VHH binders against Serine/arginine-rich splicing factor 11 (SRSF11). Designs and how they scored, part 7

Target 1, 81 residues: Serine/arginine-rich splicing factor 11 (SRSF11), of Homo sapiens (Human) (q05519r33to113)
Amino acid sequence: EVIQVTNVSPSASSEQMRTLFGFLGKIDELRLFPPDDSPLPVSSRVCFVKFHDPDSAVVAQHLTNTVFVDRALIVVPYAEG
Key: E = the ipSAE of ESMFold2; O = the ipSAE of OpenDDE; V2 = 0.75 times the mean of E and O plus 0.25 times the DockQ between their complexes.

## First folded at step 4 (VHH)

Design s9 (framework vhh_7n9e_1)
Fold by ESMFold2-Fast, scan of step 4:
Structure s9 (fold): chain B 81 residues (1-81), chain A 122 residues (1-122)
Amino acid sequence: as target 1 above (81 residues)
Amino acid sequence: DVQLVESGGGLVQAGGSLRLSCAASGFTFSSYAMYWGRQAPGKGREWVSGISGSGGSTAYASSVKGRFTISRDNAKNTLYLQMNNLKPEDTALYYCAKEGTPWSGLPDYDYWGQGTQVTVSS
């Protein structure tokens, strides 16, 4: 099960996202884009988190509206077509 | 051997539309997120939009949200940007970029193409 996290601060890092969501369960894959090393200036970033356990994805959605760094996260389920 | 080739730019009146394409080769296209960025004369590069490898998730800069649509055709190794209701401030060279490697910390956005020029007249 994958979640999509939007409204992520430009100053947040992949390591910080992994730490935050790692508390909720084992992460199989995490991608933040633009990535940390991107030369593109951005006002907001998007993170995708694939949990090993689908239950962790459900729990993670409770983090929506949680302030992380400088803004509230928006956490929704993501369905890969 | 990673290559990105942008096309579809041109001159258009404010309020008009353009569709940009990015032809990718040299890597497993469907395994990587892709981005569109732009650079206006005398300004730094600005992120415009991004799309996940499967095409199921998209993201947009606030300046283009609701006007631009990013999409991809993984069978054709092609990324698209549909630009509607273009404004003079959208005038820029538009670049296609490949997602960096999240695990190595090594940036692979050196795979940026040469870009395609978009000019929006008032």
Scores: ipSAE 0.000, ipTM 0.135, lowest interface PAE 12.2, mean pLDDT 80

Design t1 (framework vhh_7n9e_1)
Fold by ESMFold2-Fast, scan of step 4:
Structure t1 (fold): chain B 81 residues (1-81), chain A 121 residues (1-121)
Amino acid sequence: as target 1 above (81 residues)
Amino acid sequence: DVQLVESGGGLVQAGGSLRLSCAASGFTFSSYAMYWGRQAPGKGREWVSGISGSGGSTAYASSVKGRFTISRDNAKNTLYLQMNNLKPEDTALYYCAKEGTIYWGPDYDYWGQGTQVTVSS
């Protein structure tokens, strides 16, 4: 039910990520790293999204290579290990 | 019972344009995000574009960004895809889908019958 989104623009906000992935179903939890207010100079960010419906996580994986803000997203299942 | 009927496909020359439509019924259309996907011969399913229920937010696959525009008319329960500057690589069966379905996996069916787009040069 959890996806990992990499190659996220440093200009993207948590609210924009919620808007994009909210199209696919109800979001129980979303974490964007580093956070929106981080002073760290980064070239990209990583986002984790936990959907209420596990089926939404399957659909979200098909957004790999979707341009969001200024670059293509990479969406994979979050592996616990 | 959800029904989605795609139309507007056809044969078009490279550089040309087509406008696809998806007529939706069986649910409160404005309450759900809608999507366009495609499947080319010998390839897997590809997500193309999505639009929120209100129409206020859109997203596109990198392969179509700047060439395709997704829109909707909630009063008519209709989803659209305006396709400009078509390339031979856009040749595929195009289908629409409703938010929250499991239609994108390799073992899932299309929501509608799809509409064939063939781009020649």
Scores: ipSAE 0.000, ipTM 0.167, lowest interface PAE 14.0, mean pLDDT 78

Design t10 (framework vhh_7n9e_1)
Fold by ESMFold2-Fast, scan of step 4:
Structure t10 (fold): chain B 81 residues (1-81), chain A 122 residues (1-122)
Amino acid sequence: as target 1 above (81 residues)
Amino acid sequence: DVQLVESGGGLVQAGGSLRLSCAASGFTFSSYAMYWGRQAPGKGREWVSGISGSGGSTAYASSVKGRFTISRDNAKNTLYLQMNNLKPEDTALYYCAKEGDLYWTGSEFDYWGQGTQVTVSS
């Protein structure tokens, strides 16, 4: 199960995102777009988190509207098909 | 209903040029930054270039800086990547992505549309 986290601060790091979501369960993969060292001009970033346990993805949705760095996160399930 | 359709890839000789296009629909194109990324066989995913919504700011990966030029035509909802002085190591599947609409499942990068293949022979 994968979650999509939007409205992520441009100054947030992959390590900070992994710390925040890692306490909810084992993370198999985490990708922050654009990456931490990207020179890309962005107003916000998007993070995808793949949990080892599908239950962790359900719990992670409770973090929606949590202020992280300078803005509230939006956490939704990601399932394209 | 966001859709991005890449085109313009092909087989080209080292030192050659190629122009990629990305046709966007389903959102206000000029309001979002746009990006090009690539994935080569046997290598990890790599960001290539980015451009702000207005086109006023651009950025490039060090591996392509000076050789590639990103641009956009907001009236036509189209993103471009002009690739000059191509090298065999530029061989990859090239994807475009919208700010905020990057998505990914499992162990692979998935975008709306299938990307466009660029192969550079020596």
Scores: ipSAE 0.006, ipTM 0.149, lowest interface PAE 10.1, mean pLDDT 80

Design t11 (framework vhh_7n9e_1; at its last look DockQ between E and O 0.59; V2 from the best seeds 0.00; counts 0 for: pae E 3.9 > 2)
Fold by ESMFold2-Fast, scan of step 4:
Structure t11 (fold): chain B 81 residues (1-81), chain A 122 residues (1-122)
Amino acid sequence: as target 1 above (81 residues)
Amino acid sequence: DVQLVESGGGLVQAGGSLRLSCAASGFTFSSYAMYWGRQAPGKGREWVSGISGSGGSTAYASSVKGRFTISRDNAKNTLYLQMNNLKPEDTALYYCAKEGTWSYSGPDYDYWGQGTQVTVSS
């Protein structure tokens, strides 16, 4: 199960996201866009987290509206399609 | 519905200048970063420059740094690229893009304009 995290601060790093969501369970994959080394100016970043345990993805949605760095995260389930 | 319309391209001699414009509509222009990209014949797409929604932050590809200047007029919903000291290697279709969305597999947007052709003769 993958979650989509939006409204991520431009200054947040993939390591900070991994630390935050790692408390909720084992992470199989984490992707933060644009990548940490991107020179692109952006209004916000988007993070996708694939947990090993699907229950961790459900719990992670409770982090929506949690202030991280300088703004509140939006955490929703992600489905392709 | 997002619309981006590029203009200002043309044929110019090496060492010359051009100013490209991108007219944006269908979204709150000042809330999003904007970009210029280009694609030369037989090559992949290359990012050229970017500007934050407020205009306070800009970035440039190494190949154009010092020669190109990105700017925006939020009152007119228009993005600009001032291109100075043009080289034959700058020959490409130039297109503007709104800050995109992302999927798990990568970019989830296409560039929203047809582009404007820039040809630099030696």
Scores: ipSAE 0.397, ipTM 0.774, lowest interface PAE 1.6, mean pLDDT 88
Fold by ESMFold2, look of step 5:
Structure t11 (fold): chain B 81 residues (1-81), chain A 122 residues (1-122)
Amino acid sequence: as target 1 above (81 residues)
Amino acid sequence: DVQLVESGGGLVQAGGSLRLSCAASGFTFSSYAMYWGRQAPGKGREWVSGISGSGGSTAYASSVKGRFTISRDNAKNTLYLQMNNLKPEDTALYYCAKEGTWSYSGPDYDYWGQGTQVTVSS
């Protein structure tokens, strides 16, 4: 039900990520690291999206290689363990 | 395993300077962003400065910008903080940190050093 989105532009905001993935289904939680307001100097961000409907998470993985802002996203299932 | 060892702290007069070092081992130093943080007596942890893995990008808290300079030497696996024009408000335990693993619950800064005390007298 949680996907991990990597290779996210440092310029991307949590609002932009919510808009993109929200087209695919209801989002229960979205977490962007580093956060929008962090001055942390990073080359990319990581975003985790928890969908209400697990089918939305499966569909979201097809966004892998979609250019968003300035680079192609990598969307995979999040697994802990 | 990951080890971070801070040094260079001490007692200084206001307006003075100190250079902190953080010796890193147990990981590929150049692959990770590194940070300096501080904790004043009775206060929460404050982010001070960060530097990208390559050293090409830096950032500073507004309270230290223009006075502190972060740098790294990737050949020596060492992170530095040059602190100039020190003020009593800079008194704190200073520690370096390696970016931890990302998880759904948040970033994990598991790899903090023990810290080096900086005390700035009036």
Scores: ipSAE 0.129, ipTM 0.582, lowest interface PAE 3.9, mean pLDDT 84
Fold by OpenDDE, look of step 5:
Structure t11 (fold): chain B 81 residues (1-81), chain A 122 residues (1-122)
Amino acid sequence: as target 1 above (81 residues)
Amino acid sequence: DVQLVESGGGLVQAGGSLRLSCAASGFTFSSYAMYWGRQAPGKGREWVSGISGSGGSTAYASSVKGRFTISRDNAKNTLYLQMNNLKPEDTALYYCAKEGTWSYSGPDYDYWGQGTQVTVSS
């Protein structure tokens, strides 16, 4: 039920990410790295989204290559550990 | 394979200066942000500075801001850290790191080098 989103724009906010993936289903947890208030310079960011419904995670993978803000997202399943 | 090799460390008196270098290979250097970190004896690794792939953005830990300057030469695949007004508290093994991935539990860095020792005497 967890996805990893890479190639996230440095200009994207956690709120924007939550809005985008929230359309697909209820989100139990969302983490964006680096966080919005981080001073760390990065070329891209990584977002983890834990969906309440595992089916939402499957659907979310279809957003791969969708341009968000200024970059094409890469959405894959993520296993912790 | 990604390789990072730090150099430029040494023994210096308080108030002195050092310039560290990190030679990078095995990846498109300019496409990734690069970072310096350090680890003092008995302490955990701490972030020191970061620079974007293009070099247009930089950041510093509060403990080194105003004294350290991070830079890069993308044509030479080299990262630098100019360290001025060094203090005994700066004594540590200094690492360079490539922009990495993050785990679900938090940030992570890819491919830390072996480090270069910086020792600042009082």
Scores: ipSAE 0.126, ipTM 0.508, lowest interface PAE 2.0, mean pLDDT 91
ESMFold2 (binder alone), look of step 5: mean pLDDT 81; pTM 0.818

Design t12 (from a6 with Y103D L106S S107E; framework vhh_7n9e_1)
Fold by ESMFold2-Fast, scan of step 4:
Structure t12 (fold): chain B 81 residues (1-81), chain A 124 residues (1-124)
Amino acid sequence: as target 1 above (81 residues)
Amino acid sequence: DVQLVESGGGLVQAGGSLRLSCAASGFTFSSYAMYWGRQAPGKGREWVSGISGSGGSTAYASSVKGRFTISRDNAKNTLYLQMNNLKPEDTALYYCAKEGTIDWTSEGPDYDYWGQGTQVTVSS
């Protein structure tokens, strides 16, 4: 139900991530790290998306290699080991 | 337990090549995305490249795109970074990292960084 999105542009926002992944299904929770207001300089960011429907998480993995802002996203299942 | 062991670093002239390896154990390697990161002396950690569990999807930091190639051999539980046309700016300690887990009570994700890293030094 949870996906991990890496290689997220430093200039991408939580709202932009919600818009992109929201087309795939209802989002229960989305967290972007570091958060939008963080003063930390980073070369990329990581986003976690919890979908209401587990099937949406499977579909979201098809967005791997989709260019968003200035780079390709890596979308994988968020597995707890 | 999870273990990641990096190797393949060394001293190389600008324009040269190196191939880094990361030997993984303690988890189902093909089920997790893997990453390469680096830390230059006196600087923060920089994400370099990532690869999906199946190896079907890769991504690169703009600073290395076109010069570095990430790959994996799931039968050997090994991650690779082929580094071509190395620049002095690539001098850093290179780490491999496994897709992390998050405690929903924490305020940030953490990559499972289990390696000591392998040093890459590029002279001009």
Scores: ipSAE 0.006, ipTM 0.193, lowest interface PAE 11.1, mean pLDDT 77

Design t13 (framework vhh_7n9e_1)
Fold by ESMFold2-Fast, scan of step 4:
Structure t13 (fold): chain B 81 residues (1-81), chain A 122 residues (1-122)
Amino acid sequence: as target 1 above (81 residues)
Amino acid sequence: DVQLVESGGGLVQAGGSLRLSCAASGFTFSSYAMYWGRQAPGKGREWVSGISGSGGSTAYASSVKGRFTISRDNAKNTLYLQMNNLKPEDTALYYCAKEGTMTWGSPEYDYWGQGTQVTVSS
């Protein structure tokens, strides 16, 4: 199960996102867009987290409206295609 | 609905200057980063420059750094690209883009409007 995290601060890092969501369960894959090394200025970033256990994705949705760095996160389930 | 309308292109001689504009509507302009991209005949799209919502951060492709300046007027919902010391290699259709949607399998950006043609003669 993959979650989509929007309204992520431009100042947040992939490591910080892994720490935050890793507390909820084992992360199989995490993608933060644009990447940490991107020179592109953005107003916010988007993070996708693929948990090993689908139950972790359900629990992670409780982090919606949690202030992280400088703004509230929006966490929703993600189904692509 | 989001709309971006580019203008200001034209024919100029090498070493000349042009200022491109992008008029934005349908969204809170100051809340989104904006970008300029271009596409030369027979080539893929190339990112040129970007600016944060506040205007506090800018970035440029290596090919244009030092010659182009991106700016914005949030009160007028307008994005600009000041192009100095133009080269024939800068000949392309120039598009503005709004900070876009990201998907797990396919990152996407919103490109709107017809673009504005820039032709630089030798």
Scores: ipSAE 0.014, ipTM 0.365, lowest interface PAE 6.6, mean pLDDT 83

Design t14 (framework vhh_7n9e_1)
Fold by ESMFold2-Fast, scan of step 4:
Structure t14 (fold): chain B 81 residues (1-81), chain A 122 residues (1-122)
Amino acid sequence: as target 1 above (81 residues)
Amino acid sequence: DVQLVESGGGLVQAGGSLRLSCAASGFTFSSYAMYWGRQAPGKGREWVSGISGSGGSTAYASSVKGRFTISRDNAKNTLYLQMNNLKPEDTALYYCAKEPTISWGGSDYDYWGQGTQVTVSS
């Protein structure tokens, strides 16, 4: 299962996101947009985390409104709809 | 749908100035970074400048730094590029772009409008 994390600080790194969400379960894939090496300025970043265990994705939603770096995260289940 | 409409281009002499505008609609303007890019005859697209959604952070390509200023008016949904001390090498079609709407499968980076032509004579 995949979660979508929005309102991610422009200064947060993929390593920091992996550390934070890794405590909730095994991560199969993590993608942070724009990537860490992007030269483009952005107002915020978006992170997608694919957990090995679907239950980890449900628990991760409890991190919504957790301050990370300089702002509160918004964590929702990712849906194709 | 997202729509971006560029204006303000024209013919100017080297050393002159122009101000470009980009009118945005179809999305929450203040929530997205905005960019200016350009394409010169016979060349690919080049990034020129960017500004964060709040306007608090800006960045410039080395070729334009110190001469161009990017700004935005979030109340008016408008992006600007003030171009000073224009050089013949700045001749290009100028486009604005929105920060991509991203998904697990990737992002859509091309919200370029028709562009506005800037021609600098020497």
Scores: ipSAE 0.016, ipTM 0.366, lowest interface PAE 5.6, mean pLDDT 82

Design t2 (framework vhh_7n9e_1)
Fold by ESMFold2-Fast, scan of step 4:
Structure t2 (fold): chain B 81 residues (1-81), chain A 122 residues (1-122)
Amino acid sequence: as target 1 above (81 residues)
Amino acid sequence: DVQLVESGGGLVQAGGSLRLSCAASGFTFSSYAMYWGRQAPGKGREWVSGISGSGGSTAYASSVKGRFTISRDNAKNTLYLQMNNLKPEDTALYYCAKEGTIYWSGPDYDYWGQGTQVTVSS
């Protein structure tokens, strides 16, 4: 029920990620690393989305290669933390 | 394999300057952010500074802002930290790190080098 989204733009926000993935189903948790207020410069970020419905996580994988902000997202299932 | 080798540390008096270098290999250097961290005796590692792959953005811990300058030479695969106005509190083993995988619990670095010792006498 958790997906890992990589190749996320450094300028994307948690709010923008919630808006994008919220269309696919109810989100229980969303975490973007580094967080929005982090001073650390990075080439890209990673986002984890925990959906309430496991089916939403399967559908979300269709968003892989979708351009968001300035680059294509990579969406895969997250096995465990 | 990723390799990072730090150098440039040494003994310096308070108010002095040092320039640290980190030689990187095993990856496309310009495609990744790079960081400097440090570890003082009896303490965990703490973040000091970071620089984007292009060099276009930098960030600093509040304790070093205005005194330290991070830079990189992508043609030479080398990261630098220019340290001015050194204080005894800056005494630590200094490490460089490559941008790594970010896990659910937070960021992880691909590799830390063995470090270079900086000792600032009072």
Scores: ipSAE 0.011, ipTM 0.300, lowest interface PAE 9.1, mean pLDDT 82

Design t3 (framework vhh_7n9e_1)
Fold by ESMFold2-Fast, scan of step 4:
Structure t3 (fold): chain B 81 residues (1-81), chain A 123 residues (1-123)
Amino acid sequence: as target 1 above (81 residues)
Amino acid sequence: DVQLVESGGGLVQAGGSLRLSCAASGFTFSSYAMYWGRQAPGKGREWVSGISGSGGSTAYASSVKGRFTISRDNAKNTLYLQMNNLKPEDTALYYCAKEGTIYWTSGPDYDYWGQGTQVTVSS
């Protein structure tokens, strides 16, 4: 029920990510790295989204290759352990 | 397999210093940014600091800026956090994380890289 979103724009915010993935279902937890206020220069950011409903995580994977801000997102399931 | 092992925590009095280490394996260490985060008992995870793969750029949470210094030794695959002028408010379990992975708060529904290293600051 956790997805990993890579190739996230360095200018995207956690609020924007929550809005985008929130349309797919209830989000229990969302973490964006580096955080929004980090001055650390990075070529891209990584976002993790835990959905309340596991089916939302499956649907979210269809957003792979969707342009968000300035680049295409890569959405895959996140395996824990 | 990515593995991150934190060490260096302990009990220290306010105003003291500690140096934390994170031994990394299973990936090309110098190619990824690294982060330190912390979690106080019963609280959520807080980002503390980050460093670029080359070590050329660093960033700090406002709560630790000027007191903590993040560094890395790419030849040894090791990340460090030098903590000076520690305050009781710095008491937490400290975790390291690699760019492209995530550490979650310890709990039955989450997994995270490493078990963290406990830092306790008494007054």
Scores: ipSAE 0.000, ipTM 0.163, lowest interface PAE 11.6, mean pLDDT 78

Design t4 (framework vhh_7n9e_1)
Fold by ESMFold2-Fast, scan of step 4:
Structure t4 (fold): chain B 81 residues (1-81), chain A 121 residues (1-121)
Amino acid sequence: as target 1 above (81 residues)
Amino acid sequence: DVQLVESGGGLVQAGGSLRLSCAASGFTFSSYAMYWGRQAPGKGREWVSGISGSGGSTAYASSVKGRFTISRDNAKNTLYLQMNNLKPEDTALYYCAKEGTLSWGPDYDYWGQGTQVTVSS
């Protein structure tokens, strides 16, 4: 029930990501890379969201191509290994 | 008990505007994100817009971006959707939903009855 969100704006924050994906259900864990306070320059960021309800992860994929801040998000299921 | 009551729909010509309202009760309104969704007759559900509990963050589906504006009045427990430059493709039953209740699966239902928007021509 984990999604990977790519093409995240470098100016987006973890709190903004929680606000967006929290619309779809309770979030158990959210990690944004690099972290909000990272000094590293990046052109985009990657976010992982673990939902409490597996159905929320399925619905979240409908947000693919939604413009957030300054660019369209890419939302896919995350499979480890 | 949670209740959501939509209103403000109607008949309008292409290029016109409508303002939808959703009156919420039974929960601490400002603590939850709220959404608008829609369903055209015989078609699947479509997410339209969302707003955080504080109102500080909003998001929109690509099909409505730039034409629709979501807002809320936490003192009045009311969610709004300002719809401008309406198109025939916007014809649908519009629903509001609270954070954690939206599902696009076949056995899921919205809490409200919805409000019908019909755009002619």
Scores: ipSAE 0.000, ipTM 0.142, lowest interface PAE 16.3, mean pLDDT 78

Design t5 (framework vhh_7n9e_1; at its last look DockQ between E and O 0.54; V2 from the best seeds 0.00; counts 0 for: pae E 4.1 > 2)
Fold by ESMFold2, look of step 5:
Structure t5 (fold): chain B 81 residues (1-81), chain A 122 residues (1-122)
Amino acid sequence: as target 1 above (81 residues)
Amino acid sequence: DVQLVESGGGLVQAGGSLRLSCAASGFTFSSYAMYWGRQAPGKGREWVSGISGSGGSTAYASSVKGRFTISRDNAKNTLYLQMNNLKPEDTALYYCAKEGTFSWSGPDYDYWGQGTQVTVSS
Protein backbone atom coordinates (compact mmCIF):
# COMPACT_ATOMS: atom_id res chain seq x y z
CA GLU B 1 0.00 0.00 0.00
CA VAL B 2 1.05 3.54 -0.81
CA ILE B 3 0.25 6.61 1.25
CA GLN B 4 0.28 10.19 0.02
CA VAL B 5 1.79 12.76 2.35
CA THR B 6 0.99 16.35 1.47
CA ASN B 7 1.65 19.78 3.00
CA VAL B 8 5.28 18.77 3.36
CA SER B 9 7.69 21.64 3.98
CA PRO B 10 9.81 22.63 0.96
CA SER B 11 12.75 22.30 3.38
CA ALA B 12 12.06 18.64 4.18
CA SER B 13 14.43 16.09 2.65
CA SER B 14 13.68 12.57 1.47
CA GLU B 15 15.93 11.19 4.23
CA GLN B 16 13.95 13.09 6.88
CA MET B 17 10.72 11.66 5.47
CA ARG B 18 12.21 8.15 5.35
CA THR B 19 13.32 8.41 8.97
CA LEU B 20 9.89 9.60 10.12
CA PHE B 21 7.82 6.98 8.31
CA GLY B 22 10.44 4.24 8.69
CA PHE B 23 9.71 4.33 12.43
CA LEU B 24 6.24 2.98 11.56
CA GLY B 25 7.35 0.10 9.36
CA LYS B 26 9.58 -1.15 6.59
CA ILE B 27 9.48 1.11 3.53
CA ASP B 28 9.67 -0.57 0.13
CA GLU B 29 9.93 2.74 -1.75
CA LEU B 30 9.69 6.45 -0.99
CA ARG B 31 9.35 9.25 -3.55
CA LEU B 32 9.51 12.97 -2.73
CA PHE B 33 8.43 15.61 -5.26
CA PRO B 34 10.02 17.92 -6.09
CA PRO B 35 13.22 15.94 -5.33
CA ASP B 36 15.74 17.02 -2.67
CA ASP B 37 17.95 18.79 -5.22
CA SER B 38 15.17 20.41 -7.28
CA PRO B 39 15.14 24.22 -7.40
CA LEU B 40 11.45 24.35 -8.44
CA PRO B 41 9.60 27.23 -6.72
CA VAL B 42 6.88 25.40 -4.80
CA SER B 43 4.96 26.21 -1.63
CA SER B 44 4.95 22.59 -0.43
CA ARG B 45 6.17 19.13 -1.35
CA VAL B 46 4.38 15.82 -1.70
CA CYS B 47 5.80 12.48 -0.57
CA PHE B 48 4.64 8.99 -1.47
CA VAL B 49 5.56 6.07 0.78
CA LYS B 50 5.07 2.41 -0.10
CA PHE B 51 5.13 0.24 3.02
CA HIS B 52 5.97 -3.43 2.95
CA ASP B 53 3.13 -4.18 5.39
CA PRO B 54 -0.28 -2.58 4.70
CA ASP B 55 -0.91 -2.25 8.44
CA SER B 56 1.97 0.25 8.60
CA ALA B 57 0.18 2.41 6.04
CA VAL B 58 -2.98 2.44 8.18
CA VAL B 59 -0.99 3.48 11.27
CA ALA B 60 0.88 6.15 9.30
CA GLN B 61 -2.35 7.96 8.48
CA HIS B 62 -2.58 8.91 12.17
CA LEU B 63 0.32 11.32 11.55
CA THR B 64 -2.17 13.66 9.88
CA ASN B 65 -1.99 17.07 11.67
CA THR B 66 1.43 16.27 13.13
CA VAL B 67 3.77 19.24 12.64
CA PHE B 68 6.92 18.21 10.77
CA VAL B 69 9.58 20.86 10.10
CA ASP B 70 7.21 23.87 9.87
CA ARG B 71 3.72 22.62 9.07
CA ALA B 72 1.19 19.89 9.76
CA LEU B 73 1.30 16.83 7.51
CA ILE B 74 -1.69 15.41 5.70
CA VAL B 75 -1.44 11.62 5.30
CA VAL B 76 -3.99 9.76 3.19
CA PRO B 77 -4.10 6.49 1.25
CA TYR B 78 -2.98 6.54 -2.38
CA ALA B 79 -3.85 4.01 -5.05
CA GLU B 80 -1.01 2.98 -7.36
CA GLY B 81 -1.83 2.96 -11.10
CA ASP A 1 -7.15 25.15 -25.31
CA VAL A 2 -3.83 25.84 -23.64
CA GLN A 3 -1.30 27.05 -26.22
CA LEU A 4 2.36 27.89 -25.69
CA VAL A 5 4.38 29.31 -28.61
CA GLU A 6 8.11 29.86 -28.26
CA SER A 7 10.18 32.22 -30.35
CA GLY A 8 13.53 34.01 -30.39
CA GLY A 9 15.84 31.08 -31.08
CA GLY A 10 18.60 31.12 -33.64
CA LEU A 11 22.28 30.65 -34.37
CA VAL A 12 24.67 32.60 -32.18
CA GLN A 13 28.42 32.60 -31.45
CA ALA A 14 29.69 31.39 -28.08
CA GLY A 15 29.61 34.24 -25.58
CA GLY A 16 26.61 35.80 -27.26
CA SER A 17 23.09 36.43 -26.07
CA LEU A 18 19.53 35.52 -27.06
CA ARG A 19 16.16 36.36 -25.58
CA LEU A 20 13.44 33.72 -25.85
CA SER A 21 9.73 34.46 -25.62
CA CYS A 22 6.80 32.17 -24.86
CA ALA A 23 3.35 33.47 -25.76
CA ALA A 24 0.68 31.84 -23.62
CA SER A 25 -3.06 31.56 -24.18
CA GLY A 26 -6.05 29.49 -23.10
CA PHE A 27 -5.54 29.81 -19.32
CA THR A 28 -5.19 32.47 -16.61
CA PHE A 29 -1.47 33.02 -17.08
CA SER A 30 -0.81 34.81 -13.77
CA SER A 31 -2.26 31.89 -11.76
CA TYR A 32 0.44 29.37 -12.73
CA ALA A 33 4.14 28.88 -12.34
CA MET A 34 5.92 28.62 -15.66
CA TYR A 35 9.08 26.76 -16.65
CA TRP A 36 11.72 26.69 -19.36
CA GLY A 37 13.15 23.34 -20.37
CA ARG A 38 15.50 22.17 -23.11
CA GLN A 39 16.41 19.03 -25.01
CA ALA A 40 19.81 18.60 -26.60
CA PRO A 41 20.38 16.00 -29.35
CA GLY A 42 20.58 12.52 -27.86
CA LYS A 43 19.55 13.64 -24.36
CA GLY A 44 16.36 13.71 -22.36
CA ARG A 45 14.47 16.86 -21.47
CA GLU A 46 16.20 19.01 -18.88
CA TRP A 47 14.59 21.56 -16.60
CA VAL A 48 16.25 24.99 -16.98
CA SER A 49 14.36 27.62 -15.00
CA GLY A 50 11.07 28.34 -13.27
CA ILE A 51 9.12 31.37 -12.08
CA SER A 52 6.11 31.70 -9.79
CA GLY A 53 2.77 32.98 -11.07
CA SER A 54 3.33 36.46 -9.64
CA GLY A 55 6.96 36.54 -10.79
CA GLY A 56 8.17 37.03 -7.22
CA SER A 57 10.08 33.73 -7.00
CA THR A 58 12.53 32.32 -9.54
CA ALA A 59 14.77 29.28 -9.72
CA TYR A 60 17.49 28.04 -12.06
CA ALA A 61 19.38 24.86 -12.84
CA SER A 62 22.95 25.16 -11.60
CA SER A 63 24.31 24.89 -15.15
CA VAL A 64 22.64 28.18 -16.17
CA LYS A 65 22.46 30.19 -12.93
CA GLY A 66 24.11 33.57 -13.31
CA ARG A 67 23.85 33.44 -17.12
CA PHE A 68 20.10 33.02 -17.70
CA THR A 69 17.31 35.19 -16.34
CA ILE A 70 13.67 34.11 -16.37
CA SER A 71 10.94 36.74 -16.30
CA ARG A 72 7.30 37.17 -17.17
CA ASP A 73 4.94 39.94 -18.21
CA ASN A 74 1.51 38.98 -16.89
CA ALA A 75 -0.15 41.86 -18.74
CA LYS A 76 1.07 40.41 -22.05
CA ASN A 77 0.76 36.71 -21.09
CA THR A 78 4.38 36.24 -22.06
CA LEU A 79 7.26 34.31 -20.46
CA TYR A 80 10.87 35.24 -21.23
CA LEU A 81 14.32 33.72 -20.94
CA GLN A 82 17.30 36.05 -21.30
CA MET A 83 20.31 33.89 -22.13
CA ASN A 84 23.75 35.52 -21.78
CA ASN A 85 27.28 34.20 -22.21
CA LEU A 86 26.01 31.30 -24.28
CA LYS A 87 28.16 28.17 -24.66
CA PRO A 88 28.05 25.30 -27.17
CA GLU A 89 26.56 23.00 -24.52
CA ASP A 90 23.52 25.32 -24.38
CA THR A 91 22.59 24.14 -27.90
CA ALA A 92 19.13 22.61 -27.63
CA LEU A 93 15.46 22.89 -28.45
CA TYR A 94 14.04 25.23 -25.78
CA TYR A 95 10.41 24.97 -24.73
CA CYS A 96 8.19 26.48 -22.10
CA ALA A 97 5.80 24.62 -19.85
CA LYS A 98 2.89 25.44 -17.60
CA GLU A 99 2.88 24.23 -13.97
CA GLY A 100 1.44 20.74 -13.35
CA THR A 101 0.76 18.57 -10.33
CA PHE A 102 2.66 15.63 -8.85
CA SER A 103 1.69 11.97 -8.85
CA TRP A 104 3.50 8.74 -7.94
CA SER A 105 5.05 8.84 -11.43
CA GLY A 106 6.44 12.36 -10.99
CA PRO A 107 5.67 15.90 -12.11
CA ASP A 108 2.80 16.30 -14.57
CA TYR A 109 3.61 19.30 -16.75
CA ASP A 110 0.16 19.94 -18.21
CA TYR A 111 1.44 21.39 -21.48
CA TRP A 112 4.68 21.96 -23.31
CA GLY A 113 5.28 24.24 -26.27
CA GLN A 114 6.65 23.13 -29.64
CA GLY A 115 10.02 24.68 -28.89
CA THR A 116 12.48 27.11 -30.47
CA GLN A 117 15.93 25.97 -31.58
CA VAL A 118 19.02 27.58 -30.09
CA THR A 119 22.36 26.72 -31.69
CA VAL A 120 25.59 28.03 -30.22
CA SER A 121 28.71 27.77 -32.40
CA SER A 122 32.27 28.07 -31.27
Scores: ipSAE 0.074, ipTM 0.537, lowest interface PAE 4.1, mean pLDDT 80
Fold by ESMFold2-Fast, scan of step 4:
Structure t5 (fold): chain B 81 residues (1-81), chain A 122 residues (1-122)
Amino acid sequence: as target 1 above (81 residues)
Amino acid sequence: DVQLVESGGGLVQAGGSLRLSCAASGFTFSSYAMYWGRQAPGKGREWVSGISGSGGSTAYASSVKGRFTISRDNAKNTLYLQMNNLKPEDTALYYCAKEGTFSWSGPDYDYWGQGTQVTVSS
């Protein structure tokens, strides 16, 4: 039920990620690294989305290669552990 | 193999200045953000400063903002930290780090150098 989203723009926010993935289903938890308030520069960010419904995680993979902000997202299933 | 080698540390009096260097190899330097961190005896590592791959964005911990300046020379694969107005509390082992990856639990850094010692006397 967790997806890993890589190649996320440094300019993207947790709110924007929650809005984008929220249309696919109820989000139980969303983590964007580094956090929005982090001063840490990065080449790209990584977002993890835990959906309430596992089917939403499967559908979310269709967003792979979708341009969001300034670059294409990479959405894959995440294995915890 | 990713290799990071720090240099430029030493003993300096309070109010003095030092410039640290980090020589990087084994990866496309300009494609990754780079960081400076430090560790004082008996304390965990703390982040000091960071710079984006292009050098267009920089960031600093509140404790060093206004006194330290991070920079990089991508043609030479070298990261720098210019430290001005040094204080005794800046005494620590300074190390550079390459941008790492993240897991659900947070940062997954595994690429840092062995460090260079900075000692600031009162």
Scores: ipSAE 0.288, ipTM 0.728, lowest interface PAE 2.2, mean pLDDT 87
Fold by OpenDDE, look of step 5:
Structure t5 (fold): chain B 81 residues (1-81), chain A 122 residues (1-122)
Amino acid sequence: as target 1 above (81 residues)
Amino acid sequence: DVQLVESGGGLVQAGGSLRLSCAASGFTFSSYAMYWGRQAPGKGREWVSGISGSGGSTAYASSVKGRFTISRDNAKNTLYLQMNNLKPEDTALYYCAKEGTFSWSGPDYDYWGQGTQVTVSS
């Protein structure tokens, strides 16, 4: 029920990510790296979204290549380890 | 293959200075942010500083801010860390790292060098 979103714009906020993926289903947890308040310089950010319903995670993968802010997202399933 | 080789470490007295270098190869250096990290004996690896691919943005851990300066020479594929006013608490193996990915639990850097030892005596 967890997806990994890569190629996230450094300008994207956690709130924006939550809004985007929240349309697909209830989100139990969302982690954006680096976090919004981090000074860490990066070329792109990574977002993890844990959906309450596993089906939402499947649907979320269809957002791959969707341009968000200024980047085409890559959404894949993520196995916690 | 990506290769990172650190150098410049050594033994220095408290209040002294060192300049670390990291020679990078195997990737387009200027396209990636680069970082310094360190690991003291018995402690986990901690982030020290980062610099964007172009060098236009820098960041520092609170423990080193104002004392350390990160820089890069993209023409030489080299990352630097100028360490001033060194303290015994700075004693650690210092690594350079290439911008990588993150895991659910946090930062997950793609590549680290073998590290260069920095020892600061009181």
Scores: ipSAE 0.202, ipTM 0.643, lowest interface PAE 1.6, mean pLDDT 92
ESMFold2 (binder alone), look of step 5: mean pLDDT 81; pTM 0.819

